# VHH binders against q96fz2: the designs that were tried, part 134

Target 1, 269 residues: q96fz2
Amino acid sequence: CGRTSCHLPRDVLTRACAYQDRRGQQRLPEWRDPDKYCPSYNKSPQSNSPVLLSRLHFEKDADSSERIIAPMRWGLVPSWFKESDPSKLQFNTTNCRSDTVMEKRSFKVPLGKGRRCVVLADGFYEWQRCQGTNQRQPYFIYFPQIKTEKSGSIGAADSPENWEKVWDNWRLLTMAGIFDCWEPPEGGDVLYSYTIITVDSCKGLSDIHHRMPAILDGEEAVSKWLDFGEVSTQEALKLIHPTENITFHAVSSVVNNSRNNTPECLAPV
Key: E = the ipSAE of ESMFold2; O = the ipSAE of OpenDDE; V2 = 0.75 times the mean of E and O plus 0.25 times the DockQ between their complexes.

## First folded at step 8 (VHH)

Design C3 (framework vhh_etentamig_d1; at its last look DockQ between E and O 0.01; V2 from the best seeds 0.00; counts 0 for: pae E 22.9 > 2, placed apart)
Fold by OpenDDE, look of step 9:
Structure C3 (fold): chain B 269 residues (1-269), chain A 124 residues (1-124)
Amino acid sequence: as target 1 above (269 residues)
Amino acid sequence: EVQLLESGGGLVQPGGSLRLSCAASGFTFSSYAMSWVRQAPGKGPEWVSGISGSGGYTYYADSVKGRFTISRDNSKNTLYLQMNSLRAEDTAVYYCAKDQGEYSYGWEDYFDYRGQGTLVTVSS
């Protein structure tokens, strides 16, 4: 996964992240560094995207089931990194393979510290290789959305008004991530950054791409992944597998350019 | 130097109970999660249970949930494992292990230190 969409306004995003804590109380996640949130239809590595994480990461005696929402840098910068510039990292940390997560220090160490997060997105993009051509067809991949009788297919939102309604009730894609905290050697603010865990693609997606993000489908999976106080790493890793509960449609080549940030990026062609 | 000393192992009948203890020294005990790991004859190590540094959170393998209870006394630098409803398959050497962080990772090979172990035999 090298491209995502996360374009919802902050308030809409927050409401979409409503949850119940372990006591059954309805809650909204509290924002950390809300000013770093930059909505975009075209998110690339090194950009900031919102993630969910347990409040316990910030407050020692907090309920581990409570959630914080925070923009973090896509591309994990390990805490042990000693260079002054994160861009000098010589290995790719955009993704973490589930089968080798425990073999790589960059992912194993933060995972062992309970630094699990849920990466939020409208969906992610993947490119299908066309046989015999150098052309790649991009697809937007996301959770199936509940068709409200009034809201035509995502593709049929002919009017801006209908489009807004679709997004007001959009089920966000929830991807399993690992984050780390890096302190710059020269001082300054702590950098929070994340990697997306990847798995082999489900059967439905296999013709498009052989790998997919580990998707946490449902509130229980999200809660268990985040709640490092109650759920061990071993138990959490059982949640990491392909899912068939996904849909996709072809999109235009507009998304190929990471500078393009328009609704056309995820519109069906 | 970190030291972990297990005790309380022995022979017990199926359905019986046993309480293991681990005395810890050489580190700030309350700052680290502690775990129990076991190894049965001819098998690899298996993570059994973990407890956070503060003792506020406990973790269990599915194989022991509802039967075993992990606890700690930070004032005594001691870890405990109460084992109830013991089964033949629980027969193993049980090791006390110091975790690398404040919370349990829940796997058998993610420890800084482990003790010499105490043998638990469940047999009729």
Scores: ipSAE 0.735, ipTM 0.882, lowest interface PAE 0.7, mean pLDDT 93
Fold by ESMFold2-Fast, scan of step 8:
Structure C3 (fold): chain B 269 residues (1-269), chain A 124 residues (1-124)
Amino acid sequence: as target 1 above (269 residues)
Amino acid sequence: EVQLLESGGGLVQPGGSLRLSCAASGFTFSSYAMSWVRQAPGKGPEWVSGISGSGGYTYYADSVKGRFTISRDNSKNTLYLQMNSLRAEDTAVYYCAKDQGEYSYGWEDYFDYRGQGTLVTVSS
């Protein structure tokens, strides 16, 4: 997973993240640094994306089941990184393989500190190699969406008004992430950055790409992944596995250039 | 722990040829796709070529198709780039890059690790 769409306006995104705390009380996540949220149909590594994380990371006595939503840099910068410019990391931390997460210091250390987050997206993109040519076919991959009277699929939207109806009740993709906090050696604000955990692709996606993000399917999985105060690392890692509850459709090559940020990036071809 | 060491760069005249090598260590070489990435003076990195872990699939940027050939010797943990018909615009530092393989696009742009580089200068 190296390209996503997360285009919802902040208020729509916040409502899409409605949840119940441990007491069964309905809540919306509270924002940190909302000004850093930049909606886009075409988000690449090193850009900021919204993630959910436990309030307990920020408030000593907070209920660990309560959630914060915050933009974080995609591409984990380890807390131990000693150079002044995080872009100078010699290795790519866009993704973290589930099979080696406990072997890699960059991921094992923050995981041991309970730094688990849920990465939010409309969906993600992958490119299928077309044998016999050098071209790749991009696909937009997302949760199956609930059918409504207004709209039930992206393909049903044929005007700007209908496009708005597609997103009103969109079920956001919820991907398991690990984050870390890096303090610049010369001072300044703490940098929060994340990686998306990856697993072997499910049968449905194997013809597109052999790897997929670790998707947390449903509120029980999301709650357990986030709740580092009650759920140990060992228990949380049991949630990391391929899922078949996913759908996709082919999109045009306009998505290839990460600077293109229009609805055409995810429109069916 | 991952180490990539490039060699074979140098000064060559337009129309000439060079063969770059990359010695890899610290990981199971045959399990990972490898790429060559170059950076010309004053420009950002440009992906040049890629090869699958088995060597069964090769990929090239349009700017080098028909002139460059990527190959690998998994028994020696070595990646190669044969560069023919070199042009002044091929002048760059060439980096060997290990692909993490976790996504299908951007593996040409984003790599798990890259080496120190080897300078190729094409000039008369």
Scores: ipSAE 0.128, ipTM 0.541, lowest interface PAE 3.5, mean pLDDT 86
Fold by ESMFold2, look of step 9:
Structure C3 (fold): chain B 269 residues (1-269), chain A 124 residues (1-124)
Amino acid sequence: as target 1 above (269 residues)
Amino acid sequence: EVQLLESGGGLVQPGGSLRLSCAASGFTFSSYAMSWVRQAPGKGPEWVSGISGSGGYTYYADSVKGRFTISRDNSKNTLYLQMNSLRAEDTAVYYCAKDQGEYSYGWEDYFDYRGQGTLVTVSS
């Protein structure tokens, strides 16, 4: 997983993240660093994207079931990194394989500290390699959405009113992530950064790509992954598996260039 | 001074429909997201549905999704809730609520539902 869409305005995104805490109380997540949220149809590694994490990471006595939403850098920068420039990291931390997560120091250490997060997106992109050509077909991959009487598929929204209706009740993709906190050696703000855990693809996606992000399907899975105060690492890792509850459609090659930030990136072709 | 006045409640059979209205004044209506919140006897408030200031984004609690439709008319400063396929568990006092800020720790703590509400009773 190396490209996502997360384009909703901040207030709309926040409402899409409504949840219930351990006691059944309806809540919205509290933002940290909201000004760092950069919505785009075409997010790539090293950019910021919003993630959910437990309030307990920020407040010693907080209810660990309460959620914070914060933009974090995609591409985990380990807390032990010694250079001044995170782009100088010599290994790729965009993704973390589930089968080796406890063997890689960059992921094992923060995971052992309970640094679990849920990475939010409209959906993600994946490129299918066509047999016998250099041609690659991009797909946009996302949770199945409940169609409403006011809107159809993504491609059916030809007016601003209809486009807004497509996204009114969009179910955000919720991917399992690990984050870490890096203190720049010359001072400045602590850098929060994340990796997305990957698994073997489900049958439905196997013709597109052999890996997929670990998707947390439903509030129980999301709550258990986030709640490092009550759910151990070993129990949380049981949530990491492929899912068949996923859908997709082909998109144009506009998305190939990460500089292209338009609705066409995810429109069906 | 923010004023919210709910109307349109009443007694209806299961499976029936009602349309609620909320007349708003004392603020620039189109600048604020609005919600419906309900409270059944002996229970805490439950958020039902929300709509953005422009009317372009709508949101629903799982318990009402597919049955209720929120809308607004910014030229009349009025919020609506169309309620179809009503069930006994929909019985509650329904309140119109103005969204109060950029932060929320919970829907109960977030909304200013200062109107008197309108009673919806679903019973044979």
Scores: ipSAE 0.000, ipTM 0.096, lowest interface PAE 22.9, mean pLDDT 83
ESMFold2 (binder alone), look of step 9: mean pLDDT 81; pTM 0.841

Design C30 (framework vhh_etentamig_d1)
Fold by ESMFold2-Fast, scan of step 8:
Structure C30 (fold): chain B 269 residues (1-269), chain A 124 residues (1-124)
Amino acid sequence: as target 1 above (269 residues)
Amino acid sequence: EVQLLESGGGLVQPGGSLRLSCAASGFTFSSYAMSWVRQAPGKGPEWVSGISGSGGSTYYADSVKGRFTISRDNSKNTLYLQMNSLRAEDTAVYYCAKDLGEYSYGWEDYFDYRGQGTLVTVSS
């Protein structure tokens, strides 16, 4: 996963993240650095995207089931990075393979510190290489969505007006991530950055691409991944696997250029 | 067009040393980070070491730290891995990789434009 859409206005995004804490109390996640959130239909690595993480990362003795929402840089900068400019990190940490996550120092160290996060998106994009051509076909991939009038998921066959109506109740894609905190050696604000864990594609996506993000399907999985105070690394990693609970449709090549930021990027073709 | 050619592997006894080389062509070598990745028989790929485009920053897996040294000569478009105090566990095919990212996309993600590899066998 190297391109996402996360276009919801801040207030709509916040409401989409409503949750229950350990006490069963209904909550909205509390924002950190909300002014850094930039909605876009076409998010690339190096940009900021919103993630959920446990409040316990920021407040000693906080309830580990309470959630913060914060924009973080996509592309994990390890805490041990010694250069003054994180853009000089030459390793691509956009994604972290599930099969080597405990072998890679960049990911093993923050995992040991409980630095698990849930990366939020409308959905993600992948480019299918068509065997009979040199062209690649982009697809928008997302959770099944419930239609307003009828029970069932929204699909490519639905009219553009029906797509416009679903954003108020959109089910956000929730991807397992790892984050780290980097302190600039010459001073300045701590940089929070993340990577998305990836797994082999499910059968439904195998014709589009052979890898997919590790999707946390449902609030139980999301809660366990975030709650580093109660859920060990070993137990949390059991949540990392492919899911078949996903849908997709072809989109136009407009999405190919990361500078294009319009609804056309995810509209069915 | 992009080519990576590894060399320097061979059979060594435990405690021995080897120096691997990777000759790169077809791209602006100094503009890209380079890595060494190994694959032991029957196992998945393991990232071993990385070096920034300028050579100013180097990084190592915990399993090789203190024993291996990565370096590059940008004037010769060549990447090196000096391996000292070799152990049986270091037995693997070693690959040179351009733009190694901890990317999502399958086996080849560790080996963007990788070469054919060079076999290192550590045994008595």
Scores: ipSAE 0.000, ipTM 0.138, lowest interface PAE 12.9, mean pLDDT 83

Design C31 (framework vhh_etentamig_d1)
Fold by ESMFold2-Fast, scan of step 8:
Order: sequence, then C-alpha cells, then structure tokens
Structure C31 (fold): chain B 269 residues (1-269), chain A 124 residues (1-124)
Amino acid sequence: as target 1 above (269 residues)
Amino acid sequence: EVQLLESGGGLVQPGGSLRLSCAASGFTFSSYAMSWVRQAPGKGPEWVSGISGSGGSTYYADSVKGRFTISRDNSKNTLYLQMNSLRAEDTAVYYCAKDQGEYSYGWEGYFDYRGQGTLVTVSS
C-alpha cells in the first residue's frame, strides 16, 4: 500500500470517526495539530495523513480506550535515528510486513512501547499488471458502503452534487499502523511518523495485487488495536490478517501522478 | 549495511539526455528488483521505473514511457536510468530504491532502502 485518498474536510472526517469508549460513552476523537491535516485524493509517502491513537500516549492517567486523531508523516522515522534530517533515512518505512514485524528493529521497538495507530483513508490505490504489456491498471479499494436510495426523477441527478453527497456517510478505511516519535537531535518539535502493516492479499484482491494493508474491520478490531493499555502486543497481532470485506473499481491513470489531486483520481471509469 | 549511491545528475537543456547510475552494496544485488523514484521541489515522490532482479522485466510510469530506459549490470552491482527527450517537468531529485523482493510492481512506495538522490535540472 503506497497511495491513498483522504480528502474529507476536517469536520466530516471527525464525525466519521465517532466511537464508543470502554464505558459505552459516545465520543468524537480529539484533534492534535489539526492545522497539519491536508485533505487529498492522492496521498503519497512522506505526506501527512490522519491516524487514530490512544489518549494514554499523551496523558499519563488517561483512559486507554479514548482516542486522539493526529496527522502523522507517512514513513516511520525510528526514535533512534541520529541524523538531523529525516529525509536522510537510508531505508523506506512506508510499509511493514506482518511476517517480519517482530524481527525489524525499526518496528519491534515502537510496537513494544504500544505505539499502535489506525491509519485513516477514504480508500487506497493499487496497480494491476496488464497481461501482455507493462502497463498497469489502477484500482481504488475501499470498504463496502451503504448506499442511499437513488432518486428516479429526471433532472435531480447532478453529478457533482451526487459525488459530494456520498461522502457525508462514507465509511473510512481503517488500516493497522505502527508509529514512532523522533526527537530532532538539535532540538525542535517531536516528529510523529507511521508505517502501514501489510499482509498477503485476500482472494478477492489477488487478481489486482498480491499484498494488501492489514485492515481492521469493525469497531471491536479498531478498539483492540488502539488500546495498548489493556491489549498486549501478542493479542493485538492476532488482529493482523487479510480481510475479504473490501470492494474496488478501476480508475483513470490520472491517479498515477501523485501531483494530481482531483475527484477524477477515484472516480470509476 | 545496505548502501545506494546515485550519480549522473546535472543541468541539461530540453530535448537533451542524461544517464543516471546507482552503485549498490551490502546485499545480493541480483536477488532484488530495483526502482527509480523522483521528487520535484515541493511535491510528493513519484515512481518512475522498475526492473526485476534478473533484468528480464522492466516497468515504466506513463509520464516517461518511450523516453526513459531502465537497465542493470548485476556483475557491477549498478542500476542505470537512460533519460532521453528530457522536459522541464522531469526536473527532480532522482532516487535509487531497493524493492523488498525479486519483482517490481509499480507505484507501491515500499522499498527496503532509498539512496541520497541526484539532482536533474532541465532548463534552457
């Protein structure tokens, strides 16, 4: 997983993340650094994306089931990194393979500290190899959405309004991530950065790509992944597996260039 | 340790050509697919091209197809990018990247390692 869409305005995104804490109280996640959130139809590594994480990471005595939402850099910078410029990191940490996560120092150390997060997106993009050519067909991959009743009246269908309306109740894709905190050696603000855990693709996606992000399907899985105060690393890792509850459609090659940031990136072709 | 060192960048006029090189060390070069990724100032990274470990399969972004050629010399642990018919929009820092396995699957964004980069400026 190397490209996502996360274009919802901040208030819509926040409402889409409504949840219940351990006590059954309805809550919205509290923002950290909301001004760093940049909506886009075409998010690439090194850009910031919103993630959910436990409030306990920031407040010593907080209820570990309460959630913060924060923009983090896509591409994990390990806490031990000694250079002053994160762009000098010699290896790419955009994704973390589930089968080697406990073997790689960059990932096992923050995982041992409970630094689990849920990466939010409208969906993600993958490129399917076309047989007989070296061309790739991009697909937008996302949770199945509950459709509102479609009007049969003539003149009521305005394409731009219909597309805008679908996002009001969009079910965000929730991907398992690991984050770390890097303190610049010469001072400055702490950098929060994340990686997306990847697994073998499910049967439904195997014709598009052989790998997929570890998707946390439903509030129970999301809650257990985030709650590092009550759920051990060993128990949390049981949530990391392929899922079949996913859908997709082919999109235009417009998405190929990460500089293109328009609704055409995810529109069906 | 894995090391990737790019070279060959510079200033070139539109329509010109450049050949980039990437010297790799610290791993069995022939066992891994390699990619070129570029980043223009103020923009996100864009995958440009990929080549399988054996060199038998090559892949290109639509923006460079027909103009760029990726190749490798496994006996020298070196990756190349031949860039022809250069355009102003090709101006970027070009990075050499080691993929996770023997095959490159396009714009995935996941690589074990990325080099320091070499600057290519296309300007009249």
Scores: ipSAE 0.000, ipTM 0.127, lowest interface PAE 21.0, mean pLDDT 83

Design C32 (framework vhh_etentamig_d1)
Fold by ESMFold2-Fast, scan of step 8:
Structure C32 (fold): chain B 269 residues (1-269), chain A 124 residues (1-124)
Amino acid sequence: as target 1 above (269 residues)
Amino acid sequence: EVQLLESGGGLVQPGGSLRLSCAASGFTFSSYAMSWVRQAPGKGPEWVSGISGSGGSTYYADSVKGRFTISRDNSKNTLYLQMNSLRAEDTAVYYCAKDQGEYSYGWESYFDYRGQGTLVTVSS
């Protein structure tokens, strides 16, 4: 996964992340650095994206089931990185393969510290290669959305005009991530950065791309991934697998250029 | 200073094999992941394969998986790419690349240093 959409205004995004803690209390995640959140239809590596993580990462005695939402840099910079320019690690840590995550020092160390996060997006983009051509067809890939009496637009065949109504009740894509904290050698603010764990694509996506992000489907999976105080690394890794509960539609080539940041990027064609 | 010198390229017929080598100097070779990157005429660079500093982990682009094998000999500071079942679309200049850290992260590899390249032409 190397391109997402996360365009919801901060207040809408926050409400979309409503959850229940371990005691069954309804909560909204508490923001850290909300000013660093920049909505976009076309997010690339090195940009900031909102992630969910356990409150226990920031408060010694916090309930590990309570959630913080914070913008983090896409592209994990390991805590042991000794050079002054973190941009040098941009492509090496955008994604983390599930099959070797425990073998790679950059990922196994933060994972051992419980540094699991859930990466939020409207959905992600992939480019289908067609045999015998250099042209690639982009697709927007996202959770199936539920129909309500107020929202009539769910699915790839619906008109683009109806997409505006869907955002009020949009189910955000929740991807399994690992984050780390890097302190610049010359001093400065701690950098929080993440990688998205990837798996083999499901059968439904195999004609589009051979890999997909590890998607956490439903609140039970999300809560277990985040709750590093109660769920061990080994148990959490059992949540990392392909899912068939995904849908998609073709989009125009406007999305190809990451500088294009308009609704046309994800509109059905 | 970091130096990477590729060799082993040449003209080969479809279905043939070639073995590329990269001699590395100027850094602690075993501490860094290494990659092979290729660039076909008129195209942008494409990551082909990567190997961790210890050699314990290897990664391949889908286009070469099952046909190419990356390996390294840390005692000789040398990286290798064994290329089998070569196809016309494998025609490119192949570059040895030093990754930023100890691990190669697959198709998203980002490089600290890149060698001068060796040309592989697959044609009848």
Scores: ipSAE 0.000, ipTM 0.119, lowest interface PAE 17.2, mean pLDDT 83

Design C33 (framework vhh_etentamig_d1)
Fold by ESMFold2-Fast, scan of step 8:
Structure C33 (fold): chain B 269 residues (1-269), chain A 124 residues (1-124)
Amino acid sequence: as target 1 above (269 residues)
Amino acid sequence: EVQLLESGGGLVQPGGSLRLSCAASGFTFSSYAMSWVRQAPGKGPEWVSGISGSGGSTYYADSVKGRFTISRDNSKNTLYLQMNSLRAEDTAVYYCAKDQGEYSYGWEDWFDYRGQGTLVTVSS
């Protein structure tokens, strides 16, 4: 909800996003501004993260099922924002609550324009309050990973070396997002920025935290969320709900400081 | 910079009522969702209630639903919690918390922005 890991090298990340268009053709998403992608084990709001979005947002007659991958700023800056400096926005748009998304102008307007995206991450971090102490226990939360021939099952008991090897076949977390495009009043490059939609936590995460990101589990959900040319806002919002298809493990307090950017941030303790 | 000051706690009999207040300063109050969080003696913190920046949406923990009402007065930068039909298990220190998003928060948000708290004791 406020901290993720997205550390894969660009080529590995791209292959992890392989998909089929509506005609059944296998594709890799095409990059926009690939040089702005900054891998990190510890991504905070205001930093750039890769998102998937429909090619139709960039090409007027494109197939809406074809995908672009682009870095966007975490923290949605509404298109109607009139000041010259986005940092002067007086409210935090890091997350967007699913039950009020159609009541908030900042989110309702871009949704009406079909500005849906899928936010990519290795996983996200959440901090559990420990009973009887002032300490918080961070957890790394991610999709269940398939067993590999080399490393076996992935889990808290695996060695750090085996954890590093798993990334070649890692199933990326796919979170439902909304983006907007802001044009600086005095000219300059268009700013693309996004928010992550949040829902009530599933039963499996309820002991860690009250809220979770809206996770799109599987290619059908991802495709429908992205395809604003064929799927209406009302239909797409039916995809926004908690999921039980998630796993987690405790990590060290190294992750607490957003300046720490090492594999130790997500390694099991 | 961000300041939150809770008040209105006290000793009350079971079945009684109390109204808590939280005076906020150092940020644009109407632009942020606010929450009430409580911590009972010997227990961890429990989220109680939340309200959107405009006041148009309110949310409650199942344990307090139907008994507590959250509200805000953006002209006075003040958050309120009306507590009715109080029970012994409502005994706790109550904290006011600023949410980082538009009423979407992690546990971290409550820790960083909660005030000093106000004690509510429900006993005979």
Scores: ipSAE 0.000, ipTM 0.158, lowest interface PAE 11.7, mean pLDDT 83

Design C34 (framework vhh_etentamig_d1)
Fold by ESMFold2-Fast, scan of step 8:
Structure C34 (fold): chain B 269 residues (1-269), chain A 124 residues (1-124)
Amino acid sequence: as target 1 above (269 residues)
Amino acid sequence: EVQLLESGGGLVQPGGSLRLSCAASGFTFSSYAMSWVRQAPGKGPEWVSGISGSGGSTYYADSVKGRFTISRDNSKNTLYLQMNSLRAEDTAVYYCAKDQGEYSYGWEDFFDYRGQGTLVTVSS
């Protein structure tokens, strides 16, 4: 899991994240650093992506069920990292394996501090190995979308023009993440960065790739993952497992180059 | 566009040595960190080793540290993995992977391209 699409305009993205707090009150998440959000059809590690996290991380005594939405750097920089340049990390923290998350200090320490987040995307990309070639077939992988009168149904058989109309009511992919806060040793702004937890792929995705992100399917799972004030690490980790509630279609090689940022990146071929 | 071609795998006895090579083309090789990733039968991929674009920094998984050495020759666009003291648990298909920038090494999932892979079998 190393490439996503998150292209919705800020206002559309915010409305797509409408939720209920613990008391059943309808809310929209409040933005931190909204100017750092850059919509893109082709987001790679090192770039910023929007994540949801509990308001309690920022405000003492806040209701832990209330949500903030903030852009964070993809690629977790541990709080204990001593060097002045985050690019000098000894290992890649783009993904965190679910089976070893409690064994690796870079992940277990922030997890112990309740630093759980939900990574938002339209969907993610994976590259299927093509037999007999050095080429890979990219796929766009996302939640099944409900049919509406306005957008119609979506699928591999639908024309690219029909896909353009689905974004108004798109169900965002919600991936379980861990974040950390790194304070540069020589001063400067605190860096918020995240990793996406990964699990074994489900049966439906096994022919494309053997791993997938840990997807939080539905508001109950999202709420429990975020609410570190009421849900322990042990209970939250029970939400980390493969899901079959996912769909996909093949896309063009245009997506291979992360500099390409057009609707063609996720259009069905 | 980007092409990676691994070679050097084969059957070797425990305690033996192999040297893997990866020929890279389609990009400015010296500008990118490179990694070796392996996948054992019935298991998910495991990051093995990484090297910065300049070759000045190298990194290893605990399971191979002290036994494997990653290196590169930027004049030949070639990545190497010298594997010593091989064990049965080192049996896997080894993949050469292109990373983004100097810090994008060492992940078990990788972006853009990986090579075709080369099989290493360690058995008596």
Scores: ipSAE 0.000, ipTM 0.161, lowest interface PAE 12.4, mean pLDDT 83

Design C35 (framework vhh_etentamig_d1)
Fold by ESMFold2-Fast, scan of step 8:
Structure C35 (fold): chain B 269 residues (1-269), chain A 124 residues (1-124)
Amino acid sequence: as target 1 above (269 residues)
Amino acid sequence: EVQLLESGGGLVQPGGSLRLSCAASGFTFSSYAMSWVRQAPGKGPEWVSGISGSGGSTYYADSVKGRFTISRDNSKNTLYLQMNSLRAEDTAVYYCAKDQGEWSYGWEDYFDYRGQGTLVTVSS
């Protein structure tokens, strides 16, 4: 997973993340650095994306079931990185393979500190290898959406005019992530950055690509992944596996250039 | 340990040509697909070109197709990018990237390591 869409306005995104804390109280996640959130139909590594994480990471005595939403840099910069410029990190930390996560120092250390997060997106893009051409077919991949009278399905044969209504009640894709905190050696603000855990592709996606992000399907999985105060690393890792509850449709090549940021990036062809 | 060293960047006028090289060590070079990725100042990384381990398949971003040629010499553990008809918008730091063993259209998905980069400036 190296390209996502996360275009919802901040207030719509916040409402889409409504949840229940341990006491059963309905809540919205509290924002940190909301001004750093930049909506886009075509988000690449190095850009900021919104993630959910436990409030306990920021407040010593907080209820670990309460959630913060914060923009973080995509591409984990380990706390031990000693250079001044994070873009000079030579390791690709955009994704973290589930099968080696406990063997890689860059991921094992923050995971041991409970630095688990849920990466939010409208969906992600993947490129299918096509024989007979040098071009690849891009697909937009996302959770199945519940049909309502006000919203349509963008995966169906819908008119373009109906697509605008689907976003009001869009079910965000929730991907398992690991984050770390890096203090610049020269001083300055702490950098929060994340990686997305990847797994083998499910049967439904196998014709598109052989890998997929680790998707946390439903609030129980999301809550357990985030709650590092109550759920151990070993228990949380049991949530990391392929999922079949996913859908997709082909999109045009405009998404190929990460500088293109328009609704056409995810529109069905 | 895996090491990738890029060279060949520099200042060139629009319409000019440059050839980038990447010397690889620390792994079985011929067993991995390789890519070139670039990053312009203030912008995110952009995948430029990819080549299979054998060199039998090559892929290009639409922005460079017909102008750039990726190649490799497995006997020398070296990756190349021949850049022709250079434009101001090609100005970027160019990185050599090793595939994680899983080919993807975007470098950001599936590459384990990248080199230090080499700066290409296209300016009159």
Scores: ipSAE 0.011, ipTM 0.325, lowest interface PAE 9.5, mean pLDDT 85

